# Designs tried in a protein design chat: VHH binders against F-box associated domain-containing protein sdz-33 (sdz-33). Part 16

Target 1, 300 residues: F-box associated domain-containing protein sdz-33 (sdz-33), of Caenorhabditis elegans (q9u232)
Amino acid sequence: MATVPFPILCLPDFVLQKSLKLMGVVEHLCLSILSKNIKQLIATLKGYPKCFSFKFVPFTSLTVVGERFKHFSFRFDIDESSQNANLRSYTDEGTYITLTVPGFTVKHWIEHVAYVLCRNNSIKLVLWEPNIDEVYEIVKDMRTVEVVIVSSEIQSCHLLKLFPSLRYLGVYKAPISAQILTYNLLHLEVKTKVTLNDILISNCSNFSISGNDVSDKELNFFMRSWIKGSNPRLTKFYIRNSLRVRDPYLETVLFQNIDYIETHKKIYWRTFEISRPDGTKADVMWDPLYNSYFNMTVQH
Below, E stands for the ipSAE of ESMFold2; O stands for the ipSAE of ESMFold2 at other seeds; V2 stands for 0.75 times the mean of E and O plus 0.25 times the DockQ between their complexes.

## First folded at step 5 (VHH)

Design g17e (framework vhh_etentamig_d1; at its last look DockQ between E and O 0.04; V2 from the best seeds 0.00; counts 0 for: pae O 22.6 > 2, placed apart)
Fold by ESMFold2, look of step 5:
Structure g17e (fold): chain B 300 residues (1-300), chain A 125 residues (1-125)
Amino acid sequence: as target 1 above (300 residues)
Amino acid sequence: EVQLLESGGGLVQPGGSLRLSCAASGFTFSSYAMSWVRQAPGKGPEWVSGISGSGGSTYYADSVKGRFTISRDNSKNTLYLQMNSLRAEDTAVYYCAKVEYTVSGTTYEVYFDYRGQGTLVTVSS
């Protein structure tokens, strides 16, 4: 940032520490590349909110999010021949601040930004057809807890081997495998083709599906299967369908052979309760006009 | 507060055309996706068409696709529905709706908020 004066870099640590607590993310990053002392001081500041989300789009960008500071994205400018990378950050004035450190690669920036700005070494990856082994070499010292596969095809067993701490997985334009479906994920989001059988074998806690039109008969079968004990780890199940005119007997098909209680009725959504024989209940929220969404939340 | 005033309905012959209008006030019109919803006598409400806040994206129910065109003029806070090749099954009261989206956890929920009296479209046979 052009507004950080050189005299601040010469301040005693106790004065600098108080000053740093008044600064934001971009100021911290700018200062951290100018002084190893300041870098270490920022990284160890007590009582200063650090980011809780660190997202890497390989060879493209980094994004950090905190509770009490702005969502910031940084873009890479990479020299292919040297592998040196500059990091650009936009300002409120609509200009970019470019950060340059001689010899820094994308890996150096990942490590630097995570060390300075983030509470831990947890990272989220958004993958656009990259070589996953190359990405792994960059982030292997980080704890990868979330991956979004946008358009690349990656072997499921390889992915899970590389990232054993994976809790959140998004699969947009790539095929989904049985290994992924049965893995104990906290959250699985799919925008790729899935079948009713894929849904029934899934072992995730939160399952979100879009870009698929799941029929009322399929949802009915799913709910009847759940009542009989399928998907025992499932807490939340969400489907976003296309906005289309549906069979006028939608409710009859959806709840056929299911005992339910309607709990709320609005023009645009209705809410129902269904139960397992052991007394476990789920709330079902459903769009009666257009079947544009289906939401089931298990009560605990 | 929110006001939606539909107009342009009437009696039309099969195969005819009508243009519906909706004057909107009480909210920032260009910030909201808008929709048309219809209700035939004795039937439940049916979504007809939707349009993004900018007007760059349009969506249609299968029953009207290719025959109806939704549009908006953000400078005049007005939503339109051009209805061509009308059929007897298009007979309904047509409502203009403000589309709201909410996020609950990881889910997206759609709410169609319509407050007008609607405008009656009657296709004779």
Scores: ipSAE 0.000, ipTM 0.128, lowest interface PAE 20.6, mean pLDDT 77
Fold by ESMFold2 at other seeds, look of step 5:
Structure g17e (fold): chain B 300 residues (1-300), chain A 125 residues (1-125)
Amino acid sequence: as target 1 above (300 residues)
Amino acid sequence: EVQLLESGGGLVQPGGSLRLSCAASGFTFSSYAMSWVRQAPGKGPEWVSGISGSGGSTYYADSVKGRFTISRDNSKNTLYLQMNSLRAEDTAVYYCAKVEYTVSGTTYEVYFDYRGQGTLVTVSS
C-alpha cells in the first residue's frame, strides 16, 4: 500500500484544501486511499478541474481524460486467485507508483477513481473477450452519459441489449455482424473484413474502415448508390486501405458514370464534389499516390 | 470523431531538415500518448517515435534516434516531429498516430491509430 507524508493529514481543513489544490491527480489518489475525510475533500474540492470521463480497458488499464491536465494512465496488477488488484501509474519520467488497498478489485478501483476524480462517468470500454457479461457487471452501476466500446471480439446482439446508449463502437478482430451494421451508431470503426453489401446496409453516421482492400469498382458502386439515396444517415465514410502505389488514372474507374467537380488538387491528395439530385453534396478526398486514404464527407 | 491532419512534408536533400506537424481533434489530446508512423513505398508501416501525453517521456526507433525529435504542444493540440540529418531511407509518408491499447486473450497489444492523409517526405539529391 502506498503511503504519503503523515503531517499533511494533521493540517487544519482550510490549509489542507489549499495544499490539495497544489497537488496532481496521482497525489490525490494516494491521499484518498488513506482517509475518508481526505477522499471526500478531494471529490468536492472547489475550483479544481475534474475529469469528465475515462477510458477503461477491462483487467488491463484505466486512462483518466480531462481538460487542462496531463495524460494519466493506470495499469492493473491483478492477483488471479483473489481478484485483488493494485493500480500502477507511470510518471512523466518513466518511473511508476503502485497503489494498494487490501481487498480492492478492478470494480472497486473504477468506482473509486470515478468518485474521486470524475464528475461524469463517460466510459470508453475496450472489450477483448466475446463474453461481455463480466465487464457489464463491473460497469453497470456507474452513472454514464455515453458508452463508447472499442471491441476486439464481441457478440453483437447481446452487446446492443446491454448498452442501449451505445454511440461509438470499434470492431477490430471479430467479423462484423448485420445487427451492428444496421444499428444507428454515431461512429463505427471496423478493422476486419467488410463487403460492399455491409457498407450499403450500414446505418451509422460515421463509418471508418481499415485493414481492408475495398476496390475501385466497389467504391464506384457505393457512390452511385449514395447518389440515388442509399445510406441516408451517413455523414462521413472513411477508408484506410493498404499503402501501395496506384495508377494515377484511378479516378477514371472510381468516378465512372458519376458527375463530379474536382475542387482541389495537391501532390498528396485530391478533392472532388458529388451531388444527389436533391442538391445534397458530398466531398470526396482521395490519395492517388499511395491509395491509403479515401474519405467522403456529406455537406450539411 | 478523431481527426489527425499532417503537414510539413516536402522534398529535401540528404543532410537536410524538416519539421512535421499534426493537428489533432475529436479527442482529449493531452490524455493520449502519440506517435509518428511512416510507410515507405512498397513497405509496411514502421513505428518512428512516441511521446507521453504530458510530453515528459519520448521514445525513438533505433533508425532515427539522435536525428529526430518528437514534441507536442497540448495548448494547440499539435504533435511535432523535427527531422534532422535526413537520409534517402527516410523517404516515406509520415502519419500521426494516437496510441491505443487492447487485449486479446492472454496477449496485450499496443496499436497505433492513424487516420490522417499523412505527409510525404522525399529525400533525394
Scores: ipSAE 0.000, ipTM 0.103, lowest interface PAE 22.6, mean pLDDT 73
ESMFold2 (binder alone), look of step 5: mean pLDDT 82; pTM 0.810

Design g17i (from g17 with E108T V109I; framework vhh_7ubx_2; at its last look DockQ between E and O 0.06; V2 from the best seeds 0.00; counts 0 for: pae O 9.2 > 2, placed apart)
Fold by ESMFold2, look of step 7:
Structure g17i (fold): chain B 300 residues (1-300), chain A 124 residues (1-124)
Amino acid sequence: as target 1 above (300 residues)
Amino acid sequence: QVQLVESGGGLVQPGGSLRLSCAASGFTFSSYAMTWVRQAPGKGPEWIATISSGGSTMRDDSTKGRFTISRDNAKNTLYLQMTSLKPEDTALYYCAKVEYTVSGTTYTIYFDYRGPGTQVTVSS
């Protein structure tokens, strides 16, 4: 009796005889559920240096980040009563494939994908009005390093205790709290109201603010405070303001009582250097026409 | 000697149901992944679904969940439960043992389908 070569899982007509390292994410994942022997072989390749992000928005999904700007997203079909989940993926043939492993929940899938495809198990969460304890139970065996929350409120102390490895936090809807502001984050992104006092007490290294209108006078105060030693951990500070036409007679407010060197002057952006007494310098970039952004980067 | 014998096909009205069976012998059935493939007149083979020895499945969503693959390792039998049948499901249906070979880092998968198939005809 003879066997014949045959494409599996709607793969291109090219035969599945090539090296496993030349196959894509979908092929590896499909093969990994066929047999334990194949699963182990694929896991030894660890082909993807970046690990995935978990999104919990209108639908629950998992994204594996590939090389060269490629990413592969999988959606879960979840049975609410049992929490069993099927994984659905789109093939290059224009067909969806559904993968089922008996008894697998979303948590089991996350563990499986991390084991088979990824070199590390750091995870980013994107959460919309979450039940944070339910999310924690799903991802507690992963290293949660990034969280973006779109929620009316945040239990800040609880969140920070649940995810002690957190380095990046995005707060898009809830009022920002002192617990979050003073936490030692690598990056804090805020899209809700932030006061000057909030900026001054922050302990993050990179602070990104949008959806606010921080005045030139407030930015001037911030810079003068920084020169005197405020925000000692800050390396990058970015604000995206609402567009407004700048009054040309008020342009000097931003740098009032600040010693600076202008390093670049163009129509759409100007660059300045300011210094602390100890010699630490920062580059300030600012939009002179529309006041649409302010950027300060500390030189090392 | 591997042997696969498909059965359970026939003529059915649109919207009807059929359960296909594949009796396997000549190998340790419980150790191999198994698959269903169909071939409509004038078309090439079309993969339907695969089930691992442990019961994990993958399926082509073009059938919109109307087809369910299952196996009974005690009876050495593979099944395909088909519901809501349409005229486009008319085809000769084969079961296959999933074969693979590894040479260095090269991995090849073949579907070993040696049976006569079972005809499913859905009249309009």
Scores: ipSAE 0.302, ipTM 0.748, lowest interface PAE 3.8, mean pLDDT 78
Fold by ESMFold2 at other seeds, look of step 5:
Structure g17i (fold): chain B 300 residues (1-300), chain A 124 residues (1-124)
Amino acid sequence: as target 1 above (300 residues)
Amino acid sequence: QVQLVESGGGLVQPGGSLRLSCAASGFTFSSYAMTWVRQAPGKGPEWIATISSGGSTMRDDSTKGRFTISRDNAKNTLYLQMTSLKPEDTALYYCAKVEYTVSGTTYTIYFDYRGPGTQVTVSS
């Protein structure tokens, strides 16, 4: 669907009849600042169960994500003297449009967008080395459920205290800490170095590791530990290696001393089943051709 | 009847400034969003900016922030402050009233475009 600058106001004397469900995010936001009735109506529409993310410092931006929208991004133009924030959109068609509400700060925009486009005022934060206390003051009245950290350091204890509703955490640059690993997260994504011990102590349900080559011997030890009862909350474990198609590791290292059943064989991947003594099973998917990923899914 | 009278145009040199006015009558001005549109000779109409009854605005960035829409609800007047004027800004400038109706999830929008416009000419 092509979203264009507020096109319904391009032609004076034009009569436009259009369903709000067929409009894009930019059109919804434009109409929401011009019509109180439409603002309220858009807020009642379905399809916005998880609505938007907010990227803070040094670049302040707002991204809308959900089933109704794939991704749609806005930037804030902040007047430093007045702290008035304008919402600016760049569309796929290369057009800019600027929305201004007198007296609006970034906090007012976050609240407005959440009211119009989101059912539960939940937000995602993308943090680029900001002062975390300043970010918190902006978003403290909302539920922060997802944070992605793109900074060289993490104040782990402070972060977890400020955002107690946190379910999703991405750590892209900073060293991972035991406080984060043992926290009860739904999803943890790590793009920095992770040791075998870090994996074994983790308490998240879904664990994704990328840019960090975990060896077949380490995966073998992890699976043997899981069979003995480690990682009891784990549902999904994903590793994306940075290796290109070259020398895939042999399956005999990966499953050494493990009882397994091969459940599916294909050129791109093979699938296996392993079991705990209590009968709990996990599906393992391994890519011998590209050696680019390892997946384990626990059957709960 | 809706009455819209644009004024404040004229001849200016490049880099100059003008403030356009639109005097409104025949409707409750403070209840409606208002817009500025321009039309240069031989070109189609070009949307400039829209302002809500409460002062919220949207603008096409093609003017690069040189034009500012505003309103004075006590005087029933819409304004367009133009700065850093260029020869390509030469056009007839119009204001319009914006109306909405809603039925279910469908809405209808139209513009009451009634005035003669005000000519802006930018030349040395």
Scores: ipSAE 0.466, ipTM 0.828, lowest interface PAE 2.2, mean pLDDT 78
ESMFold2, look of step 5: ipSAE 0.000; ipTM 0.285
ESMFold2 (binder alone), look of step 5: mean pLDDT 79; pTM 0.762
ESMFold2 (binder alone), look of step 7: mean pLDDT 79; pTM 0.759
ESMFold2 at other seeds, look of step 7: ipSAE 0.011; ipTM 0.451

Design v04w (from v04 with Y32W; framework vhh_8fcz_2; at its last look DockQ between E and O 0.48; V2 from the best seeds 0.00; counts 0 for: pae O 9.3 > 2, grease 25.6 > 24.2)
Fold by ESMFold2, look of step 5:
Structure v04w (fold): chain B 300 residues (1-300), chain A 123 residues (1-123)
Amino acid sequence: as target 1 above (300 residues)
Amino acid sequence: QVQLVESGGGLVQPGGSLRLSCAASGFTFDDWGMNWVRQPPGKGLEWVSGISWSGGRTTYADSVEGRFTIIRDNDKKMVYLQMTSLKTEDTAVYYCAADTWLGYEDSYPYDYEGQGTQVTVSS
């Protein structure tokens, strides 16, 4: 019996394009390794997922994140002798898939996926406890890399030199340097010890702190400093105290010498509004019954 | 081994409030982002809200922003969805899900361990 060509490769270009538009991200990736013409055609389609991410070291994987709650994870199977890599994953329905291209390394796969699936230069790296130099060697030839790093030890100016597109930084254990605190991060998440001074000098837009014991008096000082103009880039500030007890006098301590308006009072949470002299307002949210936290969001 | 158990669903009238909870076990909860996802009757899955591993970054679908609040308690391994101003369009089975792209454990972005909790909004 004669072999039969793969049917989609036999279609006229306009029919092929229409067929490709009906397929999902996983199908596009599978087809993109079969033909240079199909690879190029898929790269020109509209309607691709809004965000792409690559998860690197110590376990290297590729994750595609769409507009809806769909994640498509591929794990790299690396042949230690050749450094050739296959992509493996399960689909939403548990179907197992393996993609193989002779001679492809992790770097080749990252470049290929970025070319096929990303319509812009913004490719997100999601790194957990990375070897920074190893990751840089893989991605150094890419045009622009948006980088999100979650690590216990990342305090060097080396990180900022290698990844100028760093927007999200998560830190579990290590102290944070003043250089990182003052960097223009979109989001800084920490589970380490953070002092009031660290908060006041920070220049990130979203600052999230957990596992810290910040007193109501310290939060009062922060808010009074913010009212006077501190933290001008701050849009959201979240802090969770792991050992905080409920305080029925919260308003008198937390808002001492602060003009505020209570905007919401329900059994689950309370919200307050504070203002800078220039009219900039912030919402302060606190849930004394379920979480010991302070959440401040600057209105725009 | 991984378990996500949702609770707190029920029947409410339009404009009402409801609080969903999700108990997590069998994985390093503190390392994962958490999400609420819903399935309206006769429709596919729809993302509702997400919260980062530390709880400091929250995101919401446009249809629920300003009405729903996602909260996590890493000590208790719990995620909550506080819903207010409920509409009939919010009727769905709600699922709690882990965001695997932020963790070190094997990724199962499609693995939902719980059975979901039904929310019905009707007069």
Scores: ipSAE 0.017, ipTM 0.444, lowest interface PAE 7.2, mean pLDDT 72
Fold by ESMFold2 at other seeds, look of step 5:
Structure v04w (fold): chain B 300 residues (1-300), chain A 123 residues (1-123)
Amino acid sequence: as target 1 above (300 residues)
Amino acid sequence: QVQLVESGGGLVQPGGSLRLSCAASGFTFDDWGMNWVRQPPGKGLEWVSGISWSGGRTTYADSVEGRFTIIRDNDKKMVYLQMTSLKTEDTAVYYCAADTWLGYEDSYPYDYEGQGTQVTVSS
């Protein structure tokens, strides 16, 4: 940590607190590396932006995610020989500044930023062909709640073992194993091929699928299975099929052997209600005119 | 060349409705999250809404939740913002924006931003 004096460091505590409240998050982070007293003051400062999680892109960037109000992105500049990392940030004024602390690694930065800016230690990961064990070593002191996987295959058992708090998984390209499908995720979002069997065995609460061509017969079977009690944790099921074919007999195939009520008949969307024998209902929405969507929302 | 082109803005009375459109080209649209941000007169940018790369997750600023709806069409490379129950404080230049892999929460700066479309809500 450098011994660079700043005039603001000499202010009385009350004036310093008022001055700090006029500054942005990046300025707070800059000041926090100057002394332990300022670090502690900023970490406890009232009115600080609420932070729910980090987004970590291994060895590339860290984003602090708050309420739906603001993100703050930080990029890593890593010295190959020492593993030391500088943190580059974008100020409110539209300039980049570089934060340097001698000896800081990526792990040190994650811990420091979490201490100074955040109320909890939740972290989200965006993974691109990673060494997952190396990533884990960096973030193991954080609670990993979300992972987005891009163009890679990750061993399902290993992923879930390393991140037992995982609640959100996004998979762009990679086969999805039965282990992942049956895991109790809050949200599973995929753009890879899934089969009817994959859908039926899934245990997530929100399942979002794109880049697939799930037939109306398969959706019919899914709905009949759901009526009989399949997918008990499911609250929302969304499919965007890539094939857009208007079938004049769609309603007959989709709801064959299903008791349903058409609840709304709109130009762009048709909505239906289906029920389990125990009275649990689901809303089904289908729009063949604009996008080939299937959306089922369970009424809980 | 990456391009984001907004349209659909205009003058509307309080309580009225508008639908904004954003046409995207020059990048793999399906790989990015999309957002709407706005700049009210004399103020900085504020995030309005975001939608994940697949369209399965949407988020909204508290000030617009329940009144605005974000929709994307990956086949047509379009994102929309359906605005209803408009208020004078919704007056702003609206931009669509893309960011890599993160596109369900507000972000600034974005990887790509459009030129904007003016929405004016006045009597």
Scores: ipSAE 0.006, ipTM 0.378, lowest interface PAE 9.3, mean pLDDT 75
ESMFold2 (binder alone), look of step 5: mean pLDDT 79; pTM 0.811

## First folded at step 7 (VHH; framework vhh_7ubx_2)

Design a1 (from g17i with S56V; at its last look DockQ between E and O 0.06; V2 from the best seeds 0.00; counts 0 for: pae E 12.8 > 2, placed apart)
Fold by ESMFold2 at other seeds, look of step 7:
Structure a1 (fold): chain B 300 residues (1-300), chain A 124 residues (1-124)
Amino acid sequence: as target 1 above (300 residues)
Amino acid sequence: QVQLVESGGGLVQPGGSLRLSCAASGFTFSSYAMTWVRQAPGKGPEWIATISSGGVTMRDDSTKGRFTISRDNAKNTLYLQMTSLKPEDTALYYCAKVEYTVSGTTYTIYFDYRGPGTQVTVSS
């Protein structure tokens, strides 16, 4: 059996940093298990996210997504008899690098990748049909600030208990509960069914809704309710409805019984202003080319 | 030229504790990750725990709450603190230097265990 010295661990720091810049993320993961000094040098490299997200597909893959479209994608080759796992990282060129460590399972790899790549303990999670308790056990020592749940139902009380630092939540397929709607989120993104009552009880600052058909009359009711004081924490409200037949009378229906002024009139967009009695104003944007769009931004 | 000498094993009743030591020489101990493995009769080596040069630890879940790896770089010594010992922990325990090789696009990390090991026997 050949023992090969690992000379990169003996290099001066400036040479080591240059050598690390020539390597991919999988090499960085391997070397960081060997040396705290290498982990610290990896932390100084630009291009790694300060916040990353996990995507789990029943322990067969892990995607770590950072800022500015940077991402790292990993797959696991699992030996079913031993549960040992190899880690593969894929490059943009369609090739891969494989790491093997004796005794490592998928959980060992997930914990190690999270340890190496989380620069400030603030993470976001993108979840596809996961066991949420299992995910929590991996990330519980981190501050989870964003969660997107793509295709599974998770009990709202349990989710909010597990992630008390949560500021951003995306819910794509599960029914949305009153507990989530009334929770003080910075941002709530919903692609599942939502009613007018759900909108009126919401307590988030930024509410984004798509894949729903909220009528112009319902939006009119919402705006009249907002003028009377509903949704007091709301800063931005965005709806993208399904495509429908263009309605040339949209302004008439949308602003029925509402005092408004038109603030901007451009070929591609128009902006209107509505006000509460206390003087608080909101901008409503309409783009006649897209026909299924409502955007309201509260002025502060 | 690399030397690893394990000690601290012995006969222990179930539920007992032992502290294993590994004296290292012939290499710059503080520059390398170190690991403990064990080998029970008739079985291949089993990984227990690894500690980086900077003290970051990785442990197998089956022993995680009972076994703790540590190192003293000033004494060139690796330790394994074992508690709540069970009969299935009976094995020859080795320390190993963590090594790394490259073949094409494959990076292989392996454990280079060279010492005589120290026997741990847990018997009622």
Scores: ipSAE 0.011, ipTM 0.444, lowest interface PAE 9.6, mean pLDDT 74
Fold by ESMFold2, look of step 7:
Parts: structure tokens; C-alpha cells; sequence
Structure a1 (fold): chain B 300 residues (1-300), chain A 124 residues (1-124)
């Protein structure tokens, strides 16, 4: 009996590229399920989307976010008896599909999406109102490197025990604890209330604060404390105040009792250098005209 | 020795339903992804749906969920359930196993048609 081949991927690169773009990310997930050999082919195609993070909302959805990716949301239809799950999604073109794989659970779907879109097995969690133990059971075999707490209070000690590889933490609405502040994070982003004391006890390398009203007097106290040796791990400190702060005597308040060198002055930013007695230097950038902000970078 | 035999086609009125079958022999059916393709008179081949060895389905959304692919690995049989049939569905329907070849670093995926197809005719 004769065979009649239909060589989808023998097409010239231009035609293949056009065809793949019309299918979108969800269709690429479908094709990659087809077989192990086809999965490898899809993953090696030129121009395949790059993913920097997953946002996982437990028990309801998985969102894939990247620099070049569109925001995609997948919903789970879970059979309570077997814990099998179907994946439902929209394509790039707004059409609606359902994927069914016999025996797949939410965990299997997370692993498959991560494999196709991101090889390093790392995830970002977005936690709204979760049972953190149930979330842990779903993602325990992955390396959780970033967590964002949006609208719930999670016991800080428990969170840090469950995710020992955590390097990035965002806290948007929940109160922040001293355990989180003193934890050795690479990056801490805060949109909830923090005090000057919270800033001074922090042990993260990069500290980003927004939605707070930190005064020039408080920033002055922080810088004087840093000069005396506070925050020894700090590399970057960024504050964006919610109110515009316009002080015609900026240098008299912000740098009061601080030895500094002004290194750059333009209409929309000024740059200064301050030093510890041991010679460690920090660059301070301040724009008094737009979006009142303070940016300090330590020269290690 | 490899055989794929399509059946279940015929003449139906618009809005009707058909269930196509594809009997496979001469290879390990459960190890291959399988597909349905159709060719209407005067048109090129048109992919309809694919099902993996593990049961994952992919379909062309142009049929808007009217066609459902399934498989029974115990019976070595592939199915296509068609509903709400339209005159534009008139075609010769083929099943195929999904295969690939490797040349250097280039992968080529093709559908290996072995059977005569089954005719579906939708007319008033």
C-alpha cells in the first residue's frame, strides 16, 4: 500500500513561520502534546516565545507572563473524585479550546506548560487567598524563586520554611512581618505600609517601596544610619512616594549632617555620592520635579 | 503489512451525523499519534484533527466543535464523530499515522496515509 506524505514542516522557513504565528501559544501547547518527537521539534523552532515567569493562581488558573508573551490565562476543570483536570484557554486570536489528557492533574498541566515555555523549572506564585499547604503540594517539585502576596496574610515563618529557594518577594496588601524583612532576599518589593524601622531592620539586597509617604527627614535618617553601618547587604534602595514632595530646600533637609559630593545636576534628576568611614560609597539619585523618588545604589 | 482502513462514510442530508472509523493493523497503534485529513473535490488536503498516543486531541476550530476525534487502543481503531454536517463537508476522508523523519538537525513531520479513504457526501 502506498503512503502519501503531508509534510507540514518541510515548508520553507517563511511559510512555516507564518503558519506557527497563526496558531498561537495554546495551539503550540497542543502540538507539543502530540508526541515526544513532535514536542522536541516545537521546542526547538526559531522564534519560540521566551518566558521569564509563571503566575500561578492555585485551584483556578495558571497565567503565563513574559517580556514578549501575551498574558494567557488557563482555567482548570477538576474532577473531584480522580483529581483529573482539563485545561481550558483562549488562543492569541481569542478563540476558545479545551484540552483533555487522560490522567492529567493540575500538577501535570503546570509541569507541561513549564517544560514547553520555560526550561529552568522555576516559578513565580501569585497568592490571593490560598491554603499555602495545598499550594505547596502542587508545586513542591519545582523551584519557587518568586512569590507575590496580593490580598492575604500568610504566616511568614511557614512561607519561608516551605520555599527555601525564595529570592524575590512582593507584598502588595498584606502586612509585612519582621521575619520577612530580616530574611536574606535578593529583592523585596513592598506596596503595603512600612515604617522607617522596617526599612532599617531589612536584610534584603534590593528594596523597592511604593505607595508609602517617606519624608526627606526619614530618608536623611536612613542615610545617616547607613553611613554608620546599617543595612550591610543593601545594594539598591528605591522609593516612589504616593505624594509629590516638593521642597525648595531639598539639600538642607535631605543631606543635613551628611558629607556628600553632587556628581550630576539636570532639570529632572540630581545625583550625589555619600560614603561610609570604611570607604564604601553609594550613589543617590533624586528627582524633585516628577514622581518624587529616591534611588540609592551601593558600590560594593 | 501496515494497513489503515477507513469506513462509515455515506450520503447524508445537511444537519446529519456520521461516525467514521479507521481500523489499523500491522503496527503498534497505541504508540502513534493519529490524524484525520479530508480532501474535497478541487481542493487541497485539509487537516481536521489529531489525537496523540496518550489521548490528547487537537482540532481545527473551523469546524467549531462539530467534529470529535477519539481512539480505542484496545480495538486499534480511530474515530471521527461528525455532527451538524454541511454541504462543504463533502470530501474523501483519510486517517493517517503521524510520523517524522530527521535529516541532520531538521525534523519533518508528515501524515502517512495508507487507506483508500471513506467518502462523505452531504446533499439535499
Amino acid sequence: as target 1 above (300 residues)
Amino acid sequence: QVQLVESGGGLVQPGGSLRLSCAASGFTFSSYAMTWVRQAPGKGPEWIATISSGGVTMRDDSTKGRFTISRDNAKNTLYLQMTSLKPEDTALYYCAKVEYTVSGTTYTIYFDYRGPGTQVTVSS
Scores: ipSAE 0.000, ipTM 0.193, lowest interface PAE 12.8, mean pLDDT 71
ESMFold2 (binder alone), look of step 7: mean pLDDT 79; pTM 0.767

